# Ledger of designs, part 2: VH-VL binders against Uncharacterized protein 5

Target 1, 153 residues: Uncharacterized protein 5, of Haliotis asinina (Donkey's ear abalone) (Ass's ear abalone) (p86728)
Amino acid sequence: SNLQCKIAGGGELIPIRTPEYRAWVPLGEVGLNVSDSKVLIFAARSCFGAHILLQNNAEDFKNAVYEIVIGGMKNTRSGIRQCVGCKFDEWVKDKALNCRFFNYFWISWCGDEVWVGHGYRPPHNRILRYKYENQPVINAASVRSESDTYWAL

## First folded at step 1 (VH-VL)

Design e7 (framework fv_ebrasodebart)
Fold by ESMFold2-Fast, scan of step 1:
Structure e7 (fold): chain C 153 residues (1-153), chain A 125 residues (1-125), chain B 108 residues (1-108)
Amino acid sequence: as target 1 above (153 residues)
Amino acid sequence: QIQLVQSGAEVKKPGASVKVSCKASGYTFTSYGISWVRQAPGQGLEWMGWISAYNGNTNYAQKLQGRVTMTTDTSTSTAYMELRSLRSDDTAVYYCARDQYYDILTGYSDAFDIWGQGTLVTVSS
Amino acid sequence: QAVLTQPPSVSVSPGQTASITCSGDKLGDKYAYWYQQKPGQSPVLVMYQDSKRPSGIPERFSASNSGNTATLTISGTQAMDEADYYCQAWDSSTDYVVFGGGTKLTVL
């Protein structure tokens, strides 16, 4: 009722693990295609540093549309940037992740803004919002992490 | 002044191990990683691996996996690289370089922007 | 694993433009970096993230990266630019650092 845009996935969450210091894991390679969707709902169990890349091209990690970092800087901050390794366009103090329990998050690119929030009921508990004029089409997504992270996507 | 200062030259016999140190100053040590790069006489640069001073995690070049260990001592802002089972083809100048291991909030360079002076390791046959 | 290919040498006259190439499969999809190394010295970063110049590096240094080829360009080349130049990229599949073989620039 809170969303007009299609949520990625077939209802069953896909378990993925990203060990620290690994290359990006394309979600398409593990069975999750975001090309027809505008919302991603997921859970992560991690001490810190869960990264989500929203891409125009699944093979292009450099020219991503957005990099979203959840619980960066030892689980103290979360933010949005328009390129990997760039200064954040928007960030907030946020102890988002937990070493022992899965926490839920959602990302929406419905319309011409990207929104990020806690929980599994967008747009509730939104923490970040950024508008990208003439936003490229998001056809793929990838994940990476700074610490050993378990995902449900 | 940002600086990386390495330990002095070493001469080792085949089969021995060597441990090179790299002392950082002039910046927050735990905000960067350290990469190790070697250069054999008259040859090009070869990456060996990197370590995060942020969390101690490492990533080693595949050909050196099992022979190399990288560590840090945050109390002295020093990184170490130990190479075991030395061979004559390990003769090289070994460099440490500051590497952006994590830049999510600060916007720091992800390049090797500061380099140590190098440590010559000679393995005699 | 990924290989970066550079010409072994490039020669230019003082004041000419030097062009040093670095070729690798889909290199334009990665960030390229350039280092200058003079005899007996440590490498010095001269270009990062394809086309960005560190503070202290002269404006005559520029670079590009597209398709399979990254290029370092030095306009108005001076004798002090004589050095070996190395390109570098990250292999995103392994998170390994890869260096090119190096190019010796001679200014004569």
Scores: ipSAE 0.013, ipTM 0.572, lowest interface PAE 8.2, mean pLDDT 85

Design e8 (framework fv_ebrasodebart)
Fold by ESMFold2-Fast, scan of step 1:
Structure e8 (fold): chain C 153 residues (1-153), chain A 117 residues (1-117), chain B 108 residues (1-108)
Amino acid sequence: as target 1 above (153 residues)
Amino acid sequence: QIQLVQSGAEVKKPGASVKVSCKASGYTFTSYGISWVRQAPGQGLEWMGWISAYNGNTNYAQKLQGRVTMTTDTSTSTAYMELRSLRSDDTAVYYCAREYGDYLDYWGQGTLVTVSS
Amino acid sequence: QAVLTQPPSVSVSPGQTASITCSGDKLGDKYAYWYQQKPGQSPVLVMYQDSKRPSGIPERFSASNSGNTATLTISGTQAMDEADYYCQVWDSSSDHYVFGGGTKLTVL
């Protein structure tokens, strides 16, 4: 990112769990407000399918700005899409997740691009980049997963 | 201003291959995907596959896996679809269409491919 | 694997309301899209994300999607609306587009 961008949260990571294909868990409801932020750093322990939703409105899960999927298609690719469950607009081959231990990831929506990477040092180890012309403001985020997933957010 | 212009009609013999082009204009080509959809005479729409103009990643319909190849040339903002080992039941109008999320917002004019012996 | 079922044909008199259905298991959990295709022409997007209308599409077009059924409604139907109409969803389990079989709308 070329700009000074605020990272969501400020202290110890918040632990949450999402079971297989349950309802979206809004991050605001578990104490993490992303409305003033442009970067999210998190960790996930999962066999496959960790989903992060970037939203204009926290109550709208269907008309999201982006759905970011980490380790989708049975942990074989990660991708970015402009709606929930849609075709990926961009994706890469990526065995991103691990069933036994946490891996770190970061997501940046600083500027006019969405970037995704491995680790906890953005913009290092970037794996995905997508530019959305006239991107809506991102005010909220939610998570869910395809398999039983433990998060640190 | 957004347009997808396809190559002209083709007549092929069984066993041949055909390569249809789709030239995009009026938008940033590398920001969108291109889907290919065909329609046999009097039949409905059948999705064939997709390509990302950004990184060249593809995904093809299971029925066509092994016979179809999709490519892009970003220098000319052109997408291509090649179908091999043609059969008479491949006779169809072939469309390219721009992908926006999980739908197709602009379509090319179509290319009729006739496979006959 | 999703399957979308549409009636093969629907007939309506000019000025009356046409209703075209698209049925599939848990279809309301997905976004539904509608395309209009006139003879010899390319499909044109007429409704997106269940109920949103693209610029240039007349206000007499509306749509809904709930439960197992998506519906395209054309009020005050005109001769120019005569076409084949296709519904479409994205199936994440198979990672592909799914089209309905199409409905021929006749205005007589």
Scores: ipSAE 0.007, ipTM 0.560, lowest interface PAE 11.2, mean pLDDT 86

Design e9 (framework fv_ebrasodebart)
Fold by ESMFold2-Fast, scan of step 1:
Structure e9 (fold): chain C 153 residues (1-153), chain A 120 residues (1-120), chain B 108 residues (1-108)
Amino acid sequence: as target 1 above (153 residues)
Amino acid sequence: QIQLVQSGAEVKKPGASVKVSCKASGYTFTSYGISWVRQAPGQGLEWMGWISAYNGNTNYAQKLQGRVTMTTDTSTSTAYMELRSLRSDDTAVYYCARDDYGDYWYFDLWGQGTLVTVSS
Amino acid sequence: QAVLTQPPSVSVSPGQTASITCSGDKLGDKYAYWYQQKPGQSPVLVMYQDSKRPSGIPERFSASNSGNTATLTISGTQAMDEADYYCQAWDSSTDYVVFGGGTKLTVL
């Protein structure tokens, strides 16, 4: 990882709820701008299916750079894909989420790779890593979920 | 018993509208989405759109944008699909189907279908 | 109608293996699903997430999905398997569900 990589926000975490949205919630619209950042640290309390979209264009939800799924398939897998809803390009068995307690996660797109891990200390506890040749610049991020999810972003 | 029960057959004239209902029972209605799929006589399945029973968010097939409206009534666990400006090529059996996973879009539970005939 | 291509019909004798294909650009990068529809009836999910079988579907049903082609395989085909079969995937570019055109399976 590169020490020049800025963590998004840097202040108190912003509480957001996605009860079961097919619509993406842009992080920029809730006060978290990721355009100058390369690392996102967040917490989620959810039974399953916390989705993070990394976008080149904030208005484009279909041709995103990455969709990162935490606790997908009813909290059995976490994965990275280069398109929304496609098969994972990389995945791992991972009972990542908890219905009753917040768990912390981090995502790093510092350099030409996307990394995902548990906890709040990147690059510790990395679970996923994927390299995208000719990766578009990531200027925005959005969240949605498959189940009622409470976020601290 | 887990099921989706649809309203009965309709006969409509061109230019009219039709509203088909789909009543869910045996599961938590607001935890799933409902898709609408139609099938013209002797033809294949055509997806029309989807609605979240939780918040009422919709996504409609491009071909039907402007003519279709999907709604839910959570107090009665019922989904509705209204199709306006009916044409003869809208003659089809209309199905509602439960989307078991919001992200993965497959249908594990189907209504019995509603035949809508559009003729002059 | 659909962006997924299926053969219009497949015929087998009782006890033979039926193979029904579904082709689409990079379909193997998406999950494929299969439905059985008998005359006058609603579709029934017979395979989900490429190769998983729902409870109640006989073990003679199997499926695969790789490259551009998903395949539904029915071994020891029985008269009761006569039906239209539809593949389904989700199109990430449009955020739409897409169905194949359907394949009529006849057991002669």
Scores: ipSAE 0.017, ipTM 0.593, lowest interface PAE 5.9, mean pLDDT 86

Design i8 (framework fv_imvotamab_arm2)
Fold by ESMFold2-Fast, scan of step 1:
Structure i8 (fold): chain C 153 residues (1-153), chain A 119 residues (1-119), chain B 112 residues (1-112)
Amino acid sequence: as target 1 above (153 residues)
Amino acid sequence: EVQLVQSGAEVKKPGESLKISCKGSGYSFTSYWIGWVRQMPGKGLEWMGIIYPGDSDTRYSPSFQGQVTISADKSITTAYLQWSSLKASDTAMYYCARHSDYYEGMDVWGQGTLVTVSS
Amino acid sequence: DIVMTQTPLSSPVTLGQPASISCRSSQSLVYSDGNTYLSWLQQRPGQPPRLLIYKVSNRDSGVPDRFSGSGAGTDFTLKISRVEAEDVGVYYCMQGTHWPYTFGGGTKVEIK
């Protein structure tokens, strides 16, 4: 609808794994294109440090629009930043991840504001929001992690 | 390409003022700290201080507090290191480097600015 | 003011042989988040330093897998499994856990 944001994917979640501190895994290369989407719903099983990169250019991992960190600082906080590895622009105390069980999360970049929440029903359980003046178009997304992480995207 | 480009070599006399620069490009300048490191001829690396250009939060190593001024101009993506009055003992290579809270370390380094102070 | 002590001061090594550099801190480098913020830097002759290893054991982008870091608490080691000619230079450990950040004195790796 004209007042709603399109969710990435066709309904089937794609399983992938990211071992600790490896290269970014572009979602387009594992079959998930976010270029026409404004919302990503996913699940992760991880002890800590699940990172999602929202990109203007799919091949540019350095100058991303956002890096969203779920369960950073050893699963003690989640945050949003406008660059890889810099200070969080917004963060919250959040023991978001679990080593043994998948937890669901959603990210929305509808409009010029990015939102992050728990669960699979945006906008319920929103934990973070950040407004970026003149936000670049988000055409791609990539994931990596600080610990061995299993994803359903 | 993420890059830090420093100003050219300087030859100065004791008592003169000096301001050297470090220009960032290819990344969000206001989102990373910029650190300054001194290397005296034939010696190791010394931490001088750090600035967060987004809000100009600046922290100095105790050895350099009051001896130098660190600043940044985010409109031109440039950090500065400044002396009000140079001493011969300030002769050194000065590096700027990008600091990431993720690493708590320096991931991108400038090429260095050689400062020579002699009479 | 954390003191970082590196040994040896110099390490002459034959090409293809391993090299090991030790770094000891005067205080534990474990931060309140559970991470240990110890980095290793390489400075080749006439070049600026470059990051090799961060958080004790993680290689930075583009760093060859012959470089590895290990250790915990106050004792850390950088190993080069097979030294190549391009590895000549001075290696520094650095702690980012406690302000002010401090460097080790450096270890010069030279080819015999």
Scores: ipSAE 0.000, ipTM 0.500, lowest interface PAE 14.2, mean pLDDT 86

Design p1 (framework fv_polzastobart)
Fold by ESMFold2-Fast, scan of step 1:
Structure p1 (fold): chain C 153 residues (1-153), chain A 122 residues (1-122), chain B 107 residues (1-107)
Amino acid sequence: as target 1 above (153 residues)
Amino acid sequence: QITLKESGPTLVKPTQTLTLTCTFSGFSLSTSGVGVSWIRQPPGKALEWLASIYWDDDKYNNPSLKSRLTVTKDTSKNQVVLTMTNMDPVDTATYYCAHSYYDSSGYEFDYWGQGTLVTVSS
Amino acid sequence: DIQMTQSPSSLSTSVGDRVTITCRASQGISNYLAWYQQKPGKAPKLLIYAASTLQSGVASRFSGSGSGTDFTFTISSLQPEDVATYFCQQYNSYPLTFGQGTKLEIK
């Protein structure tokens, strides 16, 4: 649905770097609280593999609501899955990321679906949508990457 | 759990076409992130990657052999087929098929078939 | 194409010795490097991926390190069953490429 939903943050983006794919960086620990928000707008400069985890509980990486992968498989696919490392529930061919330039993306969990798109003007340029039956409340988010990634969140 | 097995002719004459079949179990090539690749090894030599096919039918062939190689899949039979045209004695090698899975780190070959030796001679 | 060069090409050493094999990429591959063990007459077996992550079920005496262009593979205490040829492989970009192999023998 086309509801107006609160965008995370105070309008300014916070710079973060993830050099390795192993450790999740909780956004709450770097000053971005998504608990009262329904939309995240961010930018990433990365050769491939920018991962965003939408969580019910910030301390629980096992009970993730969604893992959203931007530019996975060497920057050839983007997708949505309900667990880390599982098969994608929805995916598209998408060369989303760039090694040399920041690209903008948005994620919306406003309403009864999760949507993902390119740019900073949701719902423009939507590439993915998925509906999770009885979706848990999203109270936290974390990021990690497959390659050295610079974020503005 | 994951197993792969290569099958096909063990002797091929020069200029003929080689067709090898990889039959697998323990996974489906319709599962997103899954791929099957072909790798060969001439006797006593290094491994050489030939081709890969993925769940979404995306295909990659080694550029040095590209026009000679075709890789296809039959998801209902759990099979991947490699075809290589214009065989030459230098193509004598053990041919392997291998599994890979994208799990946030990329593709490494975590399970291999036993390999099948293909000898090319007249 | 990314060239993978291993050193040494062969070595002989004793049971219990520490063994180190190196692999050099002709361009940066981050940590997209795997190490395989191949015993005579057998298919290769994945030991290490992402340069330093040990594959499930693989003995803890095997380890890997490095990033970018220079990588090392170590066996902390050589066992008789470790006699094999070891190969590195980059999976940073297509075409996928392997090193020439390092043949490990016991004296």
Scores: ipSAE 0.027, ipTM 0.637, lowest interface PAE 5.7, mean pLDDT 87

Design p10 (framework fv_polzastobart)
Fold by ESMFold2-Fast, scan of step 1:
Structure p10 (fold): chain C 153 residues (1-153), chain A 118 residues (1-118), chain B 107 residues (1-107)
Amino acid sequence: as target 1 above (153 residues)
Amino acid sequence: QITLKESGPTLVKPTQTLTLTCTFSGFSLSTYGVGVSWIRQPPGKALEWLASIYWDDDKYNNPSLKSRLTVTKDTSKNQVVLTMTNMDPVDTATYYCAHDEYYGMDVWGQGTLVTVSS
Amino acid sequence: DIQMTQSPSSLSTSVGDRVTITCRASQGISNYLAWYQQKPGKAPKLLIYAASTLQSGVASRFSGSGSGTDFTFTISSLQPEDVATYFCQQYNSYPLTFGQGTKLEIK
């Protein structure tokens, strides 16, 4: 199989919307619990700036484990950082998002690394990976965006 | 260390435009996720958020005042400027700028008292 | 706009006492709530964010709790230097809004 770890959710994707610069939307509050999962597969339709937060504590948005940015810097880069809003620890040139169509992405924190890729077939089309030396347990995830974004999670 | 300091006139006549400058150090407004917010406090009253500007030039203004408010940044000078038109005695307040990363405002300037009187 | 209401408006108590201040939002704000301390003539100081997370360098006697619409701020054992006005603030949505403040005095 393509994955060795449990994928979040169980069937149909959950539709949500994040308007520009709204506060973080905890996935647990919209019916998606990632606490027993190690992989998230999702789709987004957005002009730029889809952010995913991987958290040790669902209530702590500042001291998260990772912030993953898809199509940041006006849809020119995607990256991983160990703090919200900091310089990327790893990044790639990536026009990942589309204003008109949903694109699929996956994030894996299976094992001791975080991996990010395009599509819905992990680990295919991986674009980023990063290893946190003493990675805290990831128990929660949240999303927000820089532009009006439609998600299927 | 992050520091911010407000500057501008301390006395303004009714109907005039107020221009305040926030000069900061210890961070850059080109840094992803970073912003500066303006807050005011009339003497003995609550804090009121006025406006925010972020690294990508995205701006938010208080809807109660938005026709009167303009916020701009000069990233190369480490400055954010707030203008507020048609000043009235009820606008008398201490005006603050603060470092803002979407959590709360963790570092504030000392504030500047602006008195609006004839 | 989300309205923030604090209770009480003022409080007078003794050194060593437990102090509790409450804050209510007119709409659900999850845990997007901060608490500030403001001493006379000074700028506000951030004490707590995300309803319950203590800001770095802030004394452990300060704590926060709550989620949704009802929040509490507690000082476990009041010290003389804690005399100040305390404000809650929501950052769930724009416009950002503050409570009216709670003035804390020592008897």
Scores: ipSAE 0.006, ipTM 0.549, lowest interface PAE 12.8, mean pLDDT 86

Design p2 (framework fv_polzastobart)
Fold by ESMFold2-Fast, scan of step 1:
Structure p2 (fold): chain C 153 residues (1-153), chain A 120 residues (1-120), chain B 107 residues (1-107)
Amino acid sequence: as target 1 above (153 residues)
Amino acid sequence: QITLKESGPTLVKPTQTLTLTCTFSGFSLSTSGVGVSWIRQPPGKALEWLASIYWDDDKYNNPSLKSRLTVTKDTSKNQVVLTMTNMDPVDTATYYCAHRDYGDYEFDYWGQGTLVTVSS
Amino acid sequence: DIQMTQSPSSLSTSVGDRVTITCRASQGISNYLAWYQQKPGKAPKLLIYAASTLQSGVASRFSGSGSGTDFTFTISSLQPEDVATYFCQQYNSYPLTFGQGTKLEIK
């Protein structure tokens, strides 16, 4: 495998829904623990704005390690930033999401880089890559969205 | 020291085309993520975003005005040009150009503005 | 298009008072909201972006809060130089849209 770090979960996808601009939903509270994993594979059905928060502390939603935005700006871009609502450290034009169908994505924090891609076969179809030199340990993850979003995590 | 300045005609007749130039210094439109936007403000009214152009020549125009608006850049001259066709008295406004980082969508440096009056 | 509605449209208060202005988006915009100060005859000045992040060089008496649809801008202790019109702006989606403005005056 080209990506040799542990993938979160055991192949059983957890369905959740995040309504438009509600509070962060911690993945640990819905049965998905990422504390010993380095890769998350998931699917989302959404018109725009699926947010994934990678956290050092599960209770800290503001000073996270990364916020990853899939299909932001009305489904026109995806990006990575070091804190919630900060300037993107890296972004790309990307019509990532679909209102009617689930699209698959993966996020890897294996090694000293964070990578994001389309599909369910990391590291294939990587769209984003960013390196933070002394990255804090990622122990938790949470999701929220800008529009009504269905997740399979 | 980012600075921007608008230039162009201050008086325009109805049905004419307005051409405004934004000349800037302290940054380059060849720098990744950088853009310049046009915003207008009719006397006593709210700000209205018109158009944005970015380092990679990506362009966004306000949909309510898109058939009338063209935005172009000349990176070597540090200039961005806005063209607006079929001017009407309701288009009377102060026109601003402003610096943007595409990832942040905030306007952190603005030109002084130029008042354009549309009258017969 | 996302409509931005500010309240109040105008406010008169005294030096030293706490001033609060609100901004409501017609649909969710996460924290993609900026606040600007505009003095008569001048271009707007960016005060706050990402709903709560203070722009470099802006006085700490200015603050912002909120997410989703409801946002608040606060001046903790009004100074004479704060007399201006204040505008909110969403940058969640194109077209970028501004509120109608709140005119702040000293009585």
Scores: ipSAE 0.006, ipTM 0.557, lowest interface PAE 11.5, mean pLDDT 86

Design p3 (from p1 with heavy chain S100E Y102D D103F S104W E108S, light chain G28D N92D S93N Y94L L96Y; framework fv_polzastobart)
Fold by ESMFold2-Fast, scan of step 1:
Structure p3 (fold): chain C 153 residues (1-153), chain A 122 residues (1-122), chain B 107 residues (1-107)
Amino acid sequence: as target 1 above (153 residues)
Amino acid sequence: QITLKESGPTLVKPTQTLTLTCTFSGFSLSTSGVGVSWIRQPPGKALEWLASIYWDDDKYNNPSLKSRLTVTKDTSKNQVVLTMTNMDPVDTATYYCAHEYDFWSGYSFDYWGQGTLVTVSS
Amino acid sequence: DIQMTQSPSSLSTSVGDRVTITCRASQDISNYLAWYQQKPGKAPKLLIYAASTLQSGVASRFSGSGSGTDFTFTISSLQPEDVATYFCQQYDNLPYTFGQGTKLEIK
């Protein structure tokens, strides 16, 4: 099923750094446009708390479609919620991140369901799935983190 | 200028414990993203990674060598120590220590010590 | 563990020739691949990192390319001082693993 979902980017990963609890970094501002895509594959090196925001409007950080948190609560949980600061709709125990090495992750929003997994081969190693009927169109994405984080996007 | 140098015994008997010290300059093991690794090479053969220690005291050993390896650091002395127990003639190799820096510099082992040949024989 | 396979195991050629050696990873390592030169009795020297980025101070005749599982290392015009064994290494994941090496000789 994921064979019909376009992956964001052109194969070369864009390096980004986000310090602790600062402003969202819109991926469009660093050269990655997700508006025609349904899958994002990325890598992160972080001790904890890598946040990915999937947005209908690139300038709206509060009423986002999804916030995906990788390695939240000091790298003990990963989860999906439909707004920043809301209760998680789905979460799992997951020591996803590493302070020293990049780990790969993928996010798919093909159709009306969002999936998250480890690695760079969707849909393999899926850890989270959430269905949002009549899901708004995802036109933009942004990243932020709870700790100093290095990204390849 | 980054430099590293290995020191320790050049001859070890079977069943003995090998202790090697890497002394370095030009960087600190308190710098985020920095590590020091041990790599060995038997005569005429490929390189084999043994162990790494990082700025945050995180340590990794090659799973094939299990409990035989320990790696420690003394940041104030600019030293990293490798200990390998129960030496065997097949462990005869040149042992290197190497500087490691993170993904943003894009490489694993950018500076190496000269290496020390350790021969294991009775 | 990620296995790294180099080809050829040895190569004999002439000064001025173009030399190409190949490295294959058993799984996708993106661009986390380094190439090293090792002369007899010496420590390895890093030539290339991130599959294609030349280390500072390394001669421009050396180049690398590839991504994913298939990588190539090229010397555009072989010089006598290039006689050495060349190793590829993945640094995508622990344990770090090296290819078996390619021994380059002048005939």
Scores: ipSAE 0.006, ipTM 0.501, lowest interface PAE 14.3, mean pLDDT 85

Design p4 (framework fv_polzastobart)
Fold by ESMFold2-Fast, scan of step 1:
Structure p4 (fold): chain C 153 residues (1-153), chain A 120 residues (1-120), chain B 107 residues (1-107)
Amino acid sequence: as target 1 above (153 residues)
Amino acid sequence: QITLKESGPTLVKPTQTLTLTCTFSGFSLSTSGVGVSWIRQPPGKALEWLASIYWDDDKYNNPSLKSRLTVTKDTSKNQVVLTMTNMDPVDTATYYCAHSGWYEDYFDYWGQGTLVTVSS
Amino acid sequence: DIQMTQSPSSLSTSVGDRVTITCRASQGISNYLAWYQQKPGKAPKLLIYAASTLQSGVASRFSGSGSGTDFTFTISSLQPEDVATYFCQQYNSYPLTFGQGTKLEIK
């Protein structure tokens, strides 16, 4: 989103799949290290419920910095929260996902707030933003989903 | 502190229309992520969600009750109104209004409930 | 519609006992599940949301677990004031749906 902020993974997208209701898939274990990055651009094909976890500690799935939910509540809402399964700090009505087609999304934690948007051109088409005073350093990310989801990360 | 209270008739005849008002304090239904919902409970039975209205005037009704339900809000009066047409004795229940916040649809504060009896 | 089935429908046990109630969804709901306590003549009270998060002010003897389709509610040591009917609710999909309730009584 800012010129000073590195996009994770360069130009190559890594294909992964998260079946319905499985455990978190750490992105570091599939070859994507976000520790030097401030922006993640990805695509997902899913009927609903694509979850991205931004973590200070790669082994801590409970006390994450953010959980970002794309197409929650049957692909009707997307939101940002500061713990897994907690209340959303920011939320919007958003039919974000598609069962048949990949849709692109970006997440930026560059600077003093986290932003989420549609497409592959941050900061365009922003849908969510949230500021976290003294935000912990984000060193890892993980994904899971509520339905069978194909990712390109 | 968030409070809600239901008001309206306690006795309704079959085929009549029921109108219930939820009056609340401690929050605004213009605040992003906030909703007010109607839930009913027949004596000794389970809870049944009826309808929800949100800060942006978005509305969701239980499809099992079809076009019988209408929900409206008056943000300036801190009120939400439920209208249910063609009342039947099986609609006899305690009717609750409840608050949801934080962009979620679980209910953290409830009104005391009002028993509506449908009888001739 | 997502159907929520609770087990057991009723339970009678003793003060100090560990109580376990289960809730099963007819399709996956992730962690979008809440638990309520309802005492006779009173409105329901939220105990747990997001399957496992305790509502502020709720006693620590109450806990929840599970994800997807199978969920558990536990009272670690039953107290007399815990006599109530307990309901689960999914909020993953409209229409919002509740379980049929579990009536908890002391012997």
Scores: ipSAE 0.005, ipTM 0.529, lowest interface PAE 13.5, mean pLDDT 87

